# Designs tried in a protein design chat: VH-VL binders against Large ribosomal subunit protein bL25 (rplY). Part 10

Target 1, 192 residues: Large ribosomal subunit protein bL25 (rplY), of Marinomonas sp. (a6w1c8)
Amino acid sequence: MSLSINAVARTQEGKGASRRLRNEGLVPAVIYGGETAPVSISFKDNELLKAVGTPGFLTGLVEVTVEGKTEQVLVKALQRHPSTGAVMHMDLQRAQADKAITTRVPLSFINAAQSEGVSKQGGRLTVESKLAEVRCLPANLPEVLTVDVIKGQLDQIFHLSDVILPEGVELVSLLKGEDHDQPIARIGKSKR

## First folded at step 15 (VH-VL)

Design C5 (from A2 with light chain S31N)
Fold by OpenDDE, fold request of step 17:
Structure C5 (fold): chain C 192 residues (1-192), chain A 125 residues (1-125), chain B 107 residues (1-107)
Amino acid sequence: as target 1 above (192 residues)
Amino acid sequence: QVQLVQSGAEVKKPGASVKLSCKASGYTFTKYYINWVRQAPGKGLEWIARINPNSGKTYYNEKFKGRATLTADKSTSTAYMQLSSLRSEDTAVYFCARDTWTYEPSGYPEYFDYWGQGTTVTVSS
Amino acid sequence: DIVMTQSPSSLSASVGDRVTITCKASQDISNYVAWYQQKPGKAPKALIYAASSLQSGVPDRFTGSGSGTDFTLTISSLQPEDFADYFCQQSYETPYTFGGGTKVEIK
């Protein structure tokens, strides 16, 4: 299930145009990627705010409808106002069914409490990375990647290679080699 | 200041071997990977291999597997590349370059931020 | 291997000109792109990393943009010292690969 949001095509570009849009309660964005030319669009601020607050919007496939045409996209960049946090601009990359995409997916660590390091040795799981970059076809994009830490010992470090990968999903870091197997979590002693 | 200083030009015959050096300074040698890249005359850049100077772990472009050997000496902060079974096509300028990759979870995409001056290797009969 | 198709292979420009160089990746490589400048007889120099981040010490007339498959290096106002070769590089997957290069020459 993909999230859906409506947008309106815009013809005016540039910093000035973007400012005007924001003043009108609209958020400028661009859809790019594939063989089709980039399309400048705008979202209603209130709709976008709701969407951004919805889990999976920033990390998953999104259906954007512009003038009756729906496209699957990924949010690749989100610019926020430094003081208010308001969304100022979004970059959206087209997802084509037959083309591999690169995106960040949330990590979920399971069985921490039952692990030897935590349950018997008094450790605590500290997550160092909440997201992992993956390469996959859009249809294979997982909502979450799982790391089972049940076998974790005190002072054990978990790495990207410990992630349970669904079929068709690759970790981008590991595409460079095992020397890019970065740590993502650790079972350590809790701070008093 | 970060510097990579490479050994001098080499002239070799086909079938011979060459060993190039890359001395690093201005930073902790073991904290950064060293990459080797070559550039044939009038051509683009070609990645050969990388080494983790701390662990000695190496990764090679399949094209060079079996012929290229990377090593590193921690005591002298020097990386080495040996290329064997040289052929005319190996004539190129060879560069060592520092890799910016770190184990940081939110790290930037790695690139080569510092390069050696290059070593010209000429293979001719 | 990921192919980085760089264009144009060469261009002639004058001081003050806006110069644009493009690199197209054979697949989505997110922002794993760097740009380098190389002058004759010299080593490449890093200009841009992470597709759009300016390397320390590099003039802000150099800008990188793009994500996914299409990347661009722009020199807003070409300076005399900017006549050189330029290369894009992907660090998404090994083997790392470079574009074919662009020679920026004086018109």
Scores: ipSAE 0.862, ipTM 0.955, lowest interface PAE 0.4, mean pLDDT 94
Fold by ESMFold2, fold request of step 17:
Structure C5 (fold): chain C 192 residues (1-192), chain A 125 residues (1-125), chain B 107 residues (1-107)
Amino acid sequence: as target 1 above (192 residues)
Amino acid sequence: QVQLVQSGAEVKKPGASVKLSCKASGYTFTKYYINWVRQAPGKGLEWIARINPNSGKTYYNEKFKGRATLTADKSTSTAYMQLSSLRSEDTAVYFCARDTWTYEPSGYPEYFDYWGQGTTVTVSS
Amino acid sequence: DIVMTQSPSSLSASVGDRVTITCKASQDISNYVAWYQQKPGKAPKALIYAASSLQSGVPDRFTGSGSGTDFTLTISSLQPEDFADYFCQQSYETPYTFGGGTKVEIK
């Protein structure tokens, strides 16, 4: 879509090769999935840092160009150095227009302040899950999923089944049955 | 620590029913779902159903709906599976297994972390 | 139903060999894969969960990898106690399904 980044193909793989790339100011990554064998690539540190800071890079479709050839991918994993926060490795999954994908999408809780539980009953919304895992075709991937809590009461628990789903989007947890409907937020008593 | 101990082998004729038991110990029985899985001779594993021992609610593989019935007894920490209208293709080893899924998210996909020793059911005329 | 296609169906190997077993899912199942070991007459034993996480008490010669549709179990140096059947399982969508199994035999 609107996000793109250039990469260089690499033939070496493994722990030693990855460390040498990082010492050269490059971040190792792999593109996998589809009918094509996995491809080892690298990104320039500075270009990747800018891209990771761009909204939609980590949650949406990204165009990666390798030696003049372009692929649509999703960022599936991002490994950071625990002390510096530097990106050390990325896993990228090829997204094909006719194949469903599985990825995490942000949740947005709306109308909490207007709810009776918060406005009249002294409650406060506590968000327990900021992301939900979905299955959909790439074209149907939403940027955000909405949970409308306008009718929330004090002590109410909101679950995955309360998420408003666009057409073509399914919650992965609920593919296992209604007994997998985990909590995502609640209105609890305010302290003070 | 965690153990699932199953009832003994059964030999049945076609058309009969069998009721298998699975006694749990070493953990809080009501905290985790119990699944039932079978393995026919020379075949792979087949998931049958699961039960929430706390609520008694069940979820069945469509292939077994109408023939399989799961129950649980909290006081004895025992799960049961009854399979009715037995046929020769129901000859298998039947396992119970603990599911790692919990209401509060664990951060990991669920799997079966502890299994019973299995109960052999033979259906022969 | 999600089909888990496991290969090979059997293999013959010597102690010390590296063994690789694969499972392919019929659709993207993220990391909702577990691997089990089963010895004759016994129940399956969990080895790997979440595609790549090692179950407590399992030797680190067992590793799992993959995400999406293609998954691999690797035994880095086969030991005498590793001769068994191995199964993958998906927990992405009910009914939960298993791969057809891989029998690892001594050569």
Scores: ipSAE 0.736, ipTM 0.888, lowest interface PAE 0.9, mean pLDDT 90
Fold by ESMFold2, look of step 19:
Parts: structure tokens; C-alpha cells; sequence
Structure C5 (fold): chain C 192 residues (1-192), chain A 125 residues (1-125), chain B 107 residues (1-107)
């Protein structure tokens, strides 16, 4: 029900130490943020590879256990080798229960097939944004945000303001005003 | 090249109004928002408001709502800000600035990439 | 309103010095930070956007870093033309707000 991964603390840092860790099958990472000093850690590359492939790991809260102590973190950066795709480094931000976080959350568009625009007017839903940036407390972070397009008509454009928001979740773009209500999808004329 | 040229200095008495202009050139005026920012002598910058020159829609800092009015003239590529009920505390240099925000989703947070030279407004009895 | 706390308020440095200016936001603002340079009597000039991206035409001795609440502008080798005030700005939430500024004095 929760995403978790084990890590080991490391004392060596710098480019030489990072290269040595990778030669031992370990991926360097850092946990930073909050009121606690940054902690240098490493993951087993096979465990990290499986975790990165798990839905929600890169976009949601993760429990990281270091020497028996757990922390909730958010993946903020992931560096990959340009030719092999191997994870080379990861930046993790501590999530404090009483402080809001900012991250991107997947959008799910539902009921397009049943809409008048698609079912009766020859339209097709085109998704222009697959993610939306949110602000919320860690406990309120949703796995996904839903856009219900059941009332969609041909040529209708859906915007961030059409997203169904759980309690405690705000869209970051809309914190800047109504004129930042970006389009996220449309029902357009079917190409074929 | 992008350029924003502002109107000349103004001296006003308390209670008066002032209307400042900001003429844009070197880009498509209607494609970018224009923001207004002021700087009192020896102090930091304070955001006032922005306007979409294409639609005329505006968004104001609540501190200035009711006193500031933004307009734009597409035919002259000129943005305007009127500030009413002037007080001595309104003495400042007023800047217009181009906002990088676009209607289409972008990969970058917006910022002010080009600024006008500033217009000094002095409010004194 | 998001408060941008900038430090130091002033500093003196010599040509060639490394200068570091910090800005702390009152909440997580992701990378919604820009840095501006303002010379006396002039308009601000954009240096850095999106916390770490260099504005076109700005020398690469200027670098920005940070995400979340803590942001840094660094000048790796101070030049005579870098005498100026420097301001951070957040564009995460209206009203947009600026740091209090840092006056860099060159000796």
C-alpha cells in the first residue's frame, strides 16, 4: 500500500566516491530538506531499478529506510547515464507532515467514450498534459487527479479548472490567477 | 530586439491620478503579458499587476486593487497603468516588464525577461 | 503572501572573488525563482530563471541553484561590471514577491 525502499548511509562523497559506489553495484543518493542535515545514502542498483519501474515511485511519497530509521521522501531528481539509461544519482526531498510540498501528479481523463462529443459528434479526446503540478500536505497527496469529460462536446477544450481536486489539494498554476488556467485536453474532430 | 519604452517623469500632488505608458517593440505585443512593478527610493521591488494585451484581462495585487487600472492598446502596442488617489508613499520608479508566460503549456516557470527603463513618479504637496 | 528572505543585505568583494547570495522562500516554491541584477538608476536585468537556467546573453560566471525553499546565486569570478544590487523573485503564487536585495560593492 505504500512504496518503500531500503538504503545504507554512506560517508564518502564526491565524484571519485560516487564512481566507486557504482562499480560496487550501488547508486548514490542524497536526502535533503526539512530541519535535518542532508544525509548521503546509497541504494542497491537492482532494488532501485525495480522501484523506479513501480508506478508512483517517481511521482509519489516513498518511505526510505536507513539503518532502521524511516523517512518519507519525494523523488526530486533522477540522473541517468545517457547511453545505458542506468540511474547514476538521485535527489530526495524530505516530506514534513506539517509543511506543504509541490510535485507533479498524473491526470486521468474518464468517460470520454460516453461523452456526446465522442459518441455522437465524431470527436476524439486529445490529451495535451499528462501531469499537473499540485500543492498539498504530504498526507493529502493523491496518486492521480481525475478529469471527468462526460459532458464534453466537439471542439471543447478542458482546462486545469476542470480537474477534480480532493480536499487539501491545489493546482499550482491556478495560484497565479484565473488567467493561468492552462488547457490540458480537447475533444477534436476525429482524423479518420 | 525587444524594447519597452516608458513615458516621462511625473510630479503629482496627493489625491491626484497618474497614467503611465509602456510602448513595446521588437516582438508580437499580444503574445505576452505586461507586468507593472514599482521601486520606492532605496527600497525593494513590489509587483502591482499584469495585463494580457490580447484580451485586456487583468490581475491585480490586492494591495493596489481599486487604485490601479491597467489597459492596453493593440494598435499602438502600448500598455498603460493608471494609479489613482496618490499618496506620498506612492513616490517610486514604476517599471513595465514583459512576462514569459504563454497560454500553451511551457517547461519553464515564468519570469520578467525584458524591462522598461522606468518612470519616476513623485507625489509631493 | 510568500516571503522571500534574501541574504546578505550587502557585501564587499574584490575582482576575481566568488560571491554567493542566498534566498529562502517561506514555503516550497519548487523552481519558481528568478534572479535579477539592477545597477544604480537602471531597470532590473534577468540573470537566472527557473532557479538554475541562464538567461541568454548572461555570462556563465553566474549560476543559480536550489529547489523548494533554498536558492543560491553564485558569481564565480567577480568582474568590475558586476557591481549592482541583486534580487530574487518568486513566480509560484500571486502576488509575485521579491527578496529584499543584496548590494554587491566591488573594491
Amino acid sequence: as target 1 above (192 residues)
Amino acid sequence: QVQLVQSGAEVKKPGASVKLSCKASGYTFTKYYINWVRQAPGKGLEWIARINPNSGKTYYNEKFKGRATLTADKSTSTAYMQLSSLRSEDTAVYFCARDTWTYEPSGYPEYFDYWGQGTTVTVSS
Amino acid sequence: DIVMTQSPSSLSASVGDRVTITCKASQDISNYVAWYQQKPGKAPKALIYAASSLQSGVPDRFTGSGSGTDFTLTISSLQPEDFADYFCQQSYETPYTFGGGTKVEIK
Scores: ipSAE 0.701, ipTM 0.870, lowest interface PAE 1.1, mean pLDDT 89
Fold by OpenDDE, fold request of step 17:
Parts: C-alpha cells; structure tokens; sequence
Structure C5 (fold): chain C 192 residues (1-192), chain A 125 residues (1-125), chain B 107 residues (1-107)
C-alpha cells in the first residue's frame, strides 16, 4: 500500500551540483540507513510535488526505484525554499523489514462533537499535537493513530497515553517514562 | 546563571550507604528533571536515575533498582541520591545533571545541559 | 538497552586538523543524540543536542550530524583547548546510555 516514486542516481555532490539539478527541474535527495552506503539521487520536481501532496507520502512507507532497484524508505527530512516553498532537498531513510523504525504518525481525534465537554458543556477541542512519534516495525506502521475523546469533559487534557495503539506500535515519548506523557489536546471554552 | 553544586567527596566501606546532594540555583528547580550519572575511573558514563522535582516521580536504571533512591527538596532546591549496599564497583565520580525535557510541541530531544562538578565516592575495605 | 558504539576510542591529532568521531546506535533513535566534551577532573559539557543543534556558547567548529543509527561529531579545525574526551548519548529511551568515549590527544 506504499506509494511509489522513481529516482535517478547521481554522482555529483555539493552545493553547486544541487543548484544545477534544481535548475534542471530536479530535486536532490539522499537515501541512507542500514548497512549499505548512502546513495545520492534526484527526483523530477513535478513528480515529487505530486507525491508530496499525496496523503501518507511524508508519514508512511515509500517505495523508491533507482536504476531498477526498489527500496522502502521513510521521508525523514524535507527542505523547502523559504520564499517559494519548493522542495530543495529530501532525506530518505531505508526501512528494513526486520528493524524497528522511528517516525511520526498523524493523530486523529474522534467523537469530539459528541463528547460531554463539547456537546453539553459548550467546549471545543483544541489539538496541540497533530503528530506522534512512534517506534515499530515497518509492517506495523499505522497510517493514523486514533484518540477517542468521547468521554472528554470540559477542561480535560488528553495525553499521548490516551492514544489507541495498534499491536507492535510504541510511543517514543513514553519510552522515557510516564512523566514524558505530553499533552496532545484539550477540551476548553473557545475565546470566540 | 544556572548552577548545580554537589556535596563533597565520600569514603565508605562496603555495605555502607552514601547520600549525595545537588543544590540547584539560577532557575526554577521544579521545572526541570535532575539526572544522576556516574563515571568509574577510566570508564565511560553510566546513567543511574532521574527525578521530577515537582512531582517526586523517579525513574531508575534497573541496574540500580533497590539500591538507589532519589529525592528532592523543593524548599532548598536540592536533589539527593542515596546509594546503599555499596560495593567496590561503586567507586566513581557521581554527577547530577539538569534535563532539558519540555512538553512543548516544538521541543527538542532532551539532553543534559548543565552538570554538577561531580562527587567522588570511594568504596574500599 | 540501546547500545551506543563510539569510535574511535582514541585518536591523535594536531592543531588545525579535522577530527571526526562516530557513534552508532543499536536501533533507529531518530535525532535523540547529544554530544559532550569532558576535560580531566571536570564535568561533561554539552556540545551538541538533537544530533545537529549547537549548544549555546559552543564554537561553530563543532558540528553534529546524523539521524537514525549513525551519528558524527566533527571538529573542523582542532584547537588547543579541544584536546579532551568526547561522549555521545542517546535520550531515545530509558535507561539513557552513552558511548564509550573518544580521547582526542596531541599528536
């Protein structure tokens, strides 16, 4: 179910080479991770733009094909032009089936409107964090993590520990202890 | 200016207990965790435990569970570590260090930004 | 526990040299890596946090890089005051663990 995109290997390195690529409508990137050396690649800017706009591309597994070889990767960093927003560079980390990965996954808050705090007490759900960092095997990587706020009361704060975790998925923050259970949302009265 | 000042050197016999102190100043004591790290002579750094001075919640390296006890006194902005059943292998310099963890969405991975000067603990017969 | 394998254990260098120290994590720990400098008889001093962020007051000749499992501390031009021990540390999960250290000594 992973997205697929084609890339071309490149041998030229450095800032000058990257600028030339961008002028040619290409976006430089690097694939790294595992036991193999990093590989410098380039994407067509139009194809990459489309991919970046596709849900799950930035948060899920992606299949990158380079010279006939396909690898599963995660987008770990994306550099954008400060004025135009154009993608200037992308870092891709290899995902190996037997090795745990660390990545950010979108949070979905459900049943907010039906919650006591919102429906009866006049509150509004305010989301403070839209993503959560998880550790899991690539095969267990969820597309989204769900937080059910149906029992939420006015002034209630939801934390990472309230996230419904699928099998094999851990929240990175909680790996350091319960005191790292950071708030992710709150039902409060709107100042509007 | 953030400072962590630790108590003086200790010499103990095997089986004894030692209690070290770490006095914090220059910041709000309850807003940052305090970690304890030791370094045996010629060896690397070993994390012992962490305390939340505000809640009193403690987290221990399993290696030290049952022997290490962390406490904090808010009134004096002082963190304490007691280590019992001392062994010769416990001979080391013990450091307290401030943790940078925050709950802000834009937060960075935590690290130890300020350290005490260290306390030498010698365990010998 | 996460193992941080630091290399080399020691190196000899001259003033002005480029020095590179590596730390390999036993698993993907994203950017949860800090680097410290320690001089004899002193406490460790923070140099780099979040793998690549420079601690305030630290000279920019120190740079951290890496993500996932491979991390690097680089001193672009070694200064006399840089002869010391260096340690990497992971803050990904408890227990926190450190690399074995690298002694940078005068050639």
Amino acid sequence: as target 1 above (192 residues)
Amino acid sequence: QVQLVQSGAEVKKPGASVKLSCKASGYTFTKYYINWVRQAPGKGLEWIARINPNSGKTYYNEKFKGRATLTADKSTSTAYMQLSSLRSEDTAVYFCARDTWTYEPSGYPEYFDYWGQGTTVTVSS
Amino acid sequence: DIVMTQSPSSLSASVGDRVTITCKASQDISNYVAWYQQKPGKAPKALIYAASSLQSGVPDRFTGSGSGTDFTLTISSLQPEDFADYFCQQSYETPYTFGGGTKVEIK
Scores: ipSAE 0.852, ipTM 0.946, lowest interface PAE 0.5, mean pLDDT 94

## First folded at step 18 (VH-VL; from C5 with light chain S91D)

Design H3
Fold by OpenDDE, look of step 19:
Structure H3 (fold): chain C 192 residues (1-192), chain A 125 residues (1-125), chain B 107 residues (1-107)
Amino acid sequence: as target 1 above (192 residues)
Amino acid sequence: QVQLVQSGAEVKKPGASVKLSCKASGYTFTKYYINWVRQAPGKGLEWIARINPNSGKTYYNEKFKGRATLTADKSTSTAYMQLSSLRSEDTAVYFCARDTWTYEPSGYPEYFDYWGQGTTVTVSS
Amino acid sequence: DIVMTQSPSSLSASVGDRVTITCKASQDISNYVAWYQQKPGKAPKALIYAASSLQSGVPDRFTGSGSGTDFTLTISSLQPEDFADYFCQQDYETPYTFGGGTKVEIK
């Protein structure tokens, strides 16, 4: 399931044009990728703000409609104002159904409270990584990756290899070898 | 200063084996991967394999699997690559290169930040 | 294996020229791209990593850009010492693969 947002095509480009857009309550962006030429677009800032606040918008497939044409894209870069944090620009990469994409997906750790390390041994789950980079076809892109820590013991470290991978989804780190199996969480002693 | 110093040129017959060395200095040898890359005359670069000097874990290009063997000596900070069943096509300059990926947790991406001077291996009848 | 298609294979330029080399990956590899310079009889030298990060000690006339599948190395003003071969590399997955190389020659 993809989120959706509307955009308007831009005719002017450059830093000056972008500043003008922002002053008008618009956020400049570009859609690129594939064999089609890049398209400069703009979003309404209020609409984009809402979208950015929606889970999955920054990590999942998004349907962008421009002048009646809808494209599936991934948010590949987000430029924010250094002081206000407002979105100043976005890079959107086209997703093609037959081409694998690389993107970061949120990790969800489940059953921590019920784990032996937490429930019996007084430990606490500490998450070291909230996202994992995956490779998959757009159709296989998960909204979230699950890590079941039910069997977790005190002082146990969970790694990327402990992630439950849906069909067709690969962890990018692991494509480099087992030594790249990075820690993503641990059950440690509570410092409270 | 980080340095990788490789052994001298080799001339071998087809079917023979060659063992190249790469001595590292100027950094903690066990902290970084060592990669081996070759370059045939007038050709591009081809990745052969990498080794974790700390664990001894090796990763091979399938093209070289079974013929290439990587080892590392912690005591001398030296990495080795043995290539067996040499063919004329194996004639190339062989480089060792340090990988920015460390044994300890580190970030992405990786690249080869330091290279040996290369070792020429000539395979001829 | 990921294929890195580098272009052009060769180009002629003069000192002061802007030079652009491109590398196209066969799949989305995010920013897992490095660029190297190689002079005759020498080992490759790292220029750019993470697609756009400048290696320490490398002049800022070298810039890398791109993400996903299309990557570019740009030399803003070619210097005499820049005549060499250049290679892109992906470190997205093993086996690591390189582009075919670009020879930058004196016009």
Scores: ipSAE 0.273, ipTM 0.748, lowest interface PAE 1.7, mean pLDDT 92
Fold by ESMFold2, look of step 18:
Parts: structure tokens; C-alpha cells; sequence
Structure H3 (fold): chain C 192 residues (1-192), chain A 125 residues (1-125), chain B 107 residues (1-107)
């Protein structure tokens, strides 16, 4: 809740400058969007490593403090080293309180074990999508969206329209019409 | 080789109707939506509607609802758009375009990857 | 309806020049932007989808960038065949809408 991390502003940019920052234990990043020009920043590698491991950092609103000034942002992209997995670069989008944002939110499927499909019909819930993309104001951004599968039957397919939506939250795929109601899970027979 | 081949130019009077065709080849016609887009002379593009060729379900831009009718013939792999109550403002080149969103969504990004050559419709008194 | 404001409306450039075209969406549309090239008397041709992904068969001198509300198409070194009209399009929400276009003319 209200996750935070400190950053330092940087003026040097480009491939050479980014490499030098990483050699000094810093991870380059950019804050963009909103009414303000993009700002180049860096994070301490050890602080960023802890933050990335914190639930909600990559999927929720984060407060970034740069030279005593705080901005609310969403993590939009994360580049990792192909062989070591180390964070190489991060893109952050500003969130304005009165402007809707678009981001991915985890899905939680509940009550599968109690469903007839699983408990009586030999089925197993297979999750096909672990995230759903939403549009909402920053204050309305949920930590998780719930899909209640208590009434699920064997061979049933669950779709985005089965997601329980809090007030002020819309599923982005459905802004294009009901024919974009993609499958997100199904109850199917266990293999053998 | 995906191709969308459209019917020939039309000249119409105000109040008439026009029916345009778009014949698809080089892919499974029923797996992709067909969109219709128009471009008035010297102007930008305007989306009209889309059709799911498998189900026949349609979705219209509200600006054209009541005047545009989309149909599809699976047996000939042909999509159609009829536009009624024509006005001089309907003078444009009308394109059909394939939507990359598939019947069986794969998570592939959506946009218009193949377009027909366009049909010029001229509406004049 | 989502408004796509495209700029500039026209520009003049020489072969070899770097060209930048921008689109601004009236709300956050994530990466739901495509870019099209249209030559006179021809249908549009897809260049970029999902804001930054290059369509098959399009030269890599074309790059797209942006997320949220601000999007850019860049041609790193103009070629003679690149003199055309360019349009952005959002597919975030129906009705799908297009930018007003940018005419890239020979200088």
C-alpha cells in the first residue's frame, strides 16, 4: 500500500551513460507521461531489487521520490539482462489522480475445489490468464480481481465477463465489444 | 497470400443506396473479422463497422448505425457493406480491411493488417 | 470517442533525413496504437502495431514508441519510397479512430 522508493535524477543518457550507471550499482529509469516532460532517473540496484520483490510493486501504484519530490507512478516496462536476470532499465508512467490509467491486475480464482466440476466431475481448474487489463482512476485500482468459480461444471470455460468488478473498474478488452470476451480459465479433465 | 478485392466504382444520387463487396482469398475467411473504413477526398480515415464472418455478428460506429449494414457470405468468402440514404458527405473511397483479432483469440495484437484496394463512391445531384 | 491528435499535418524532408511524427490520445490507451503508410491512390499499409512492434516486411528504419497518451513514429533515414501520408490509429475502444494524418513531402 502506497509503496515507495527513492531515486536520483540524472542528466547523462544513452548507452554509454547507462553502462557507467550500472557499473556503479545504479539502474537507469525514465518517468514519463502526464503534463510533465520525461525525467531520467536512477535507482540503487539493491533498493530496486528489494522493491521488485515486494508484492504490488510491479502491478500497483508506487511513489517515487526524486530529490525530495514525490511522484505517483506505474511500472510499465522492465528490461532484464538476458543471461543474469538483473534489472537493466525501467520505464515508469505518471499517474494523475483525475485521469484514468490502464494497467494489469492479478486475477484470483476462488472456490474451484467446492465446484461440481472439480469436486464431483473429475475436473481441474486450468488458469489461462493470471492478469487482466483494466481502466480506472488511480484511487480505484484494485490489488486483485476475483473470479468465483463455485458454480463451475466440467468443460466450462470462464471469460473476462465472469470477473467481479469493483465500482469504477472496466476491463479493457471489453471496451471493444462483447466479442472480445476472451477465455481466462477452464475446468477440464485431469490428464489421465 | 492474403488478398481483399473490392467491387468497382459507384456513382449515386442523394437518397440512394450502395452495396459494396470485398472478396477475400489466401486465408480462412471465417477466422478474421472484416472492418470497413472510408476516406473522403483529401481527408483522414473513418471507421464504419466490423463483422464477424463466422457468426454474422456486427458492430457499428454510432455515426453509421441505421444506415450501414454489414453482411458476409461464407460460401463465396465475400463481405458486403450496404450504405443507405446517401448524402454528398458520403462521397469517399471505401476500404475493407482484415482485423488481426482472430475468432480464437491467441493474445496476438489487434490492428488492420491487410486492406482492399478501395471502392470510390461518388454521391452527387 | 478517443481523439487522436497527430502532428505535424505536413512536413518537407530530404532523402536521408530523420523524420518524427507524433500522435496524442485524449486518454490513456496503453500501447493500443497502430501506424499506417498511405501513398496517393493506394490503400493504407500497416507499419507498426502495438505502438512499437514492426509489421512483417517493413524496413527497420521505421520505429514506433510510446505508451499511455503520447506516441511517435520515427523514420531514421528517409528513402525515396517513404514520401507518403502517415496515420496513427487507436484500437483501445470502439469506435476505432485515426489521427488526422501527416503528409511527408520531398524537399
Amino acid sequence: as target 1 above (192 residues)
Amino acid sequence: QVQLVQSGAEVKKPGASVKLSCKASGYTFTKYYINWVRQAPGKGLEWIARINPNSGKTYYNEKFKGRATLTADKSTSTAYMQLSSLRSEDTAVYFCARDTWTYEPSGYPEYFDYWGQGTTVTVSS
Amino acid sequence: DIVMTQSPSSLSASVGDRVTITCKASQDISNYVAWYQQKPGKAPKALIYAASSLQSGVPDRFTGSGSGTDFTLTISSLQPEDFADYFCQQDYETPYTFGGGTKVEIK
Scores: ipSAE 0.686, ipTM 0.853, lowest interface PAE 1.0, mean pLDDT 88

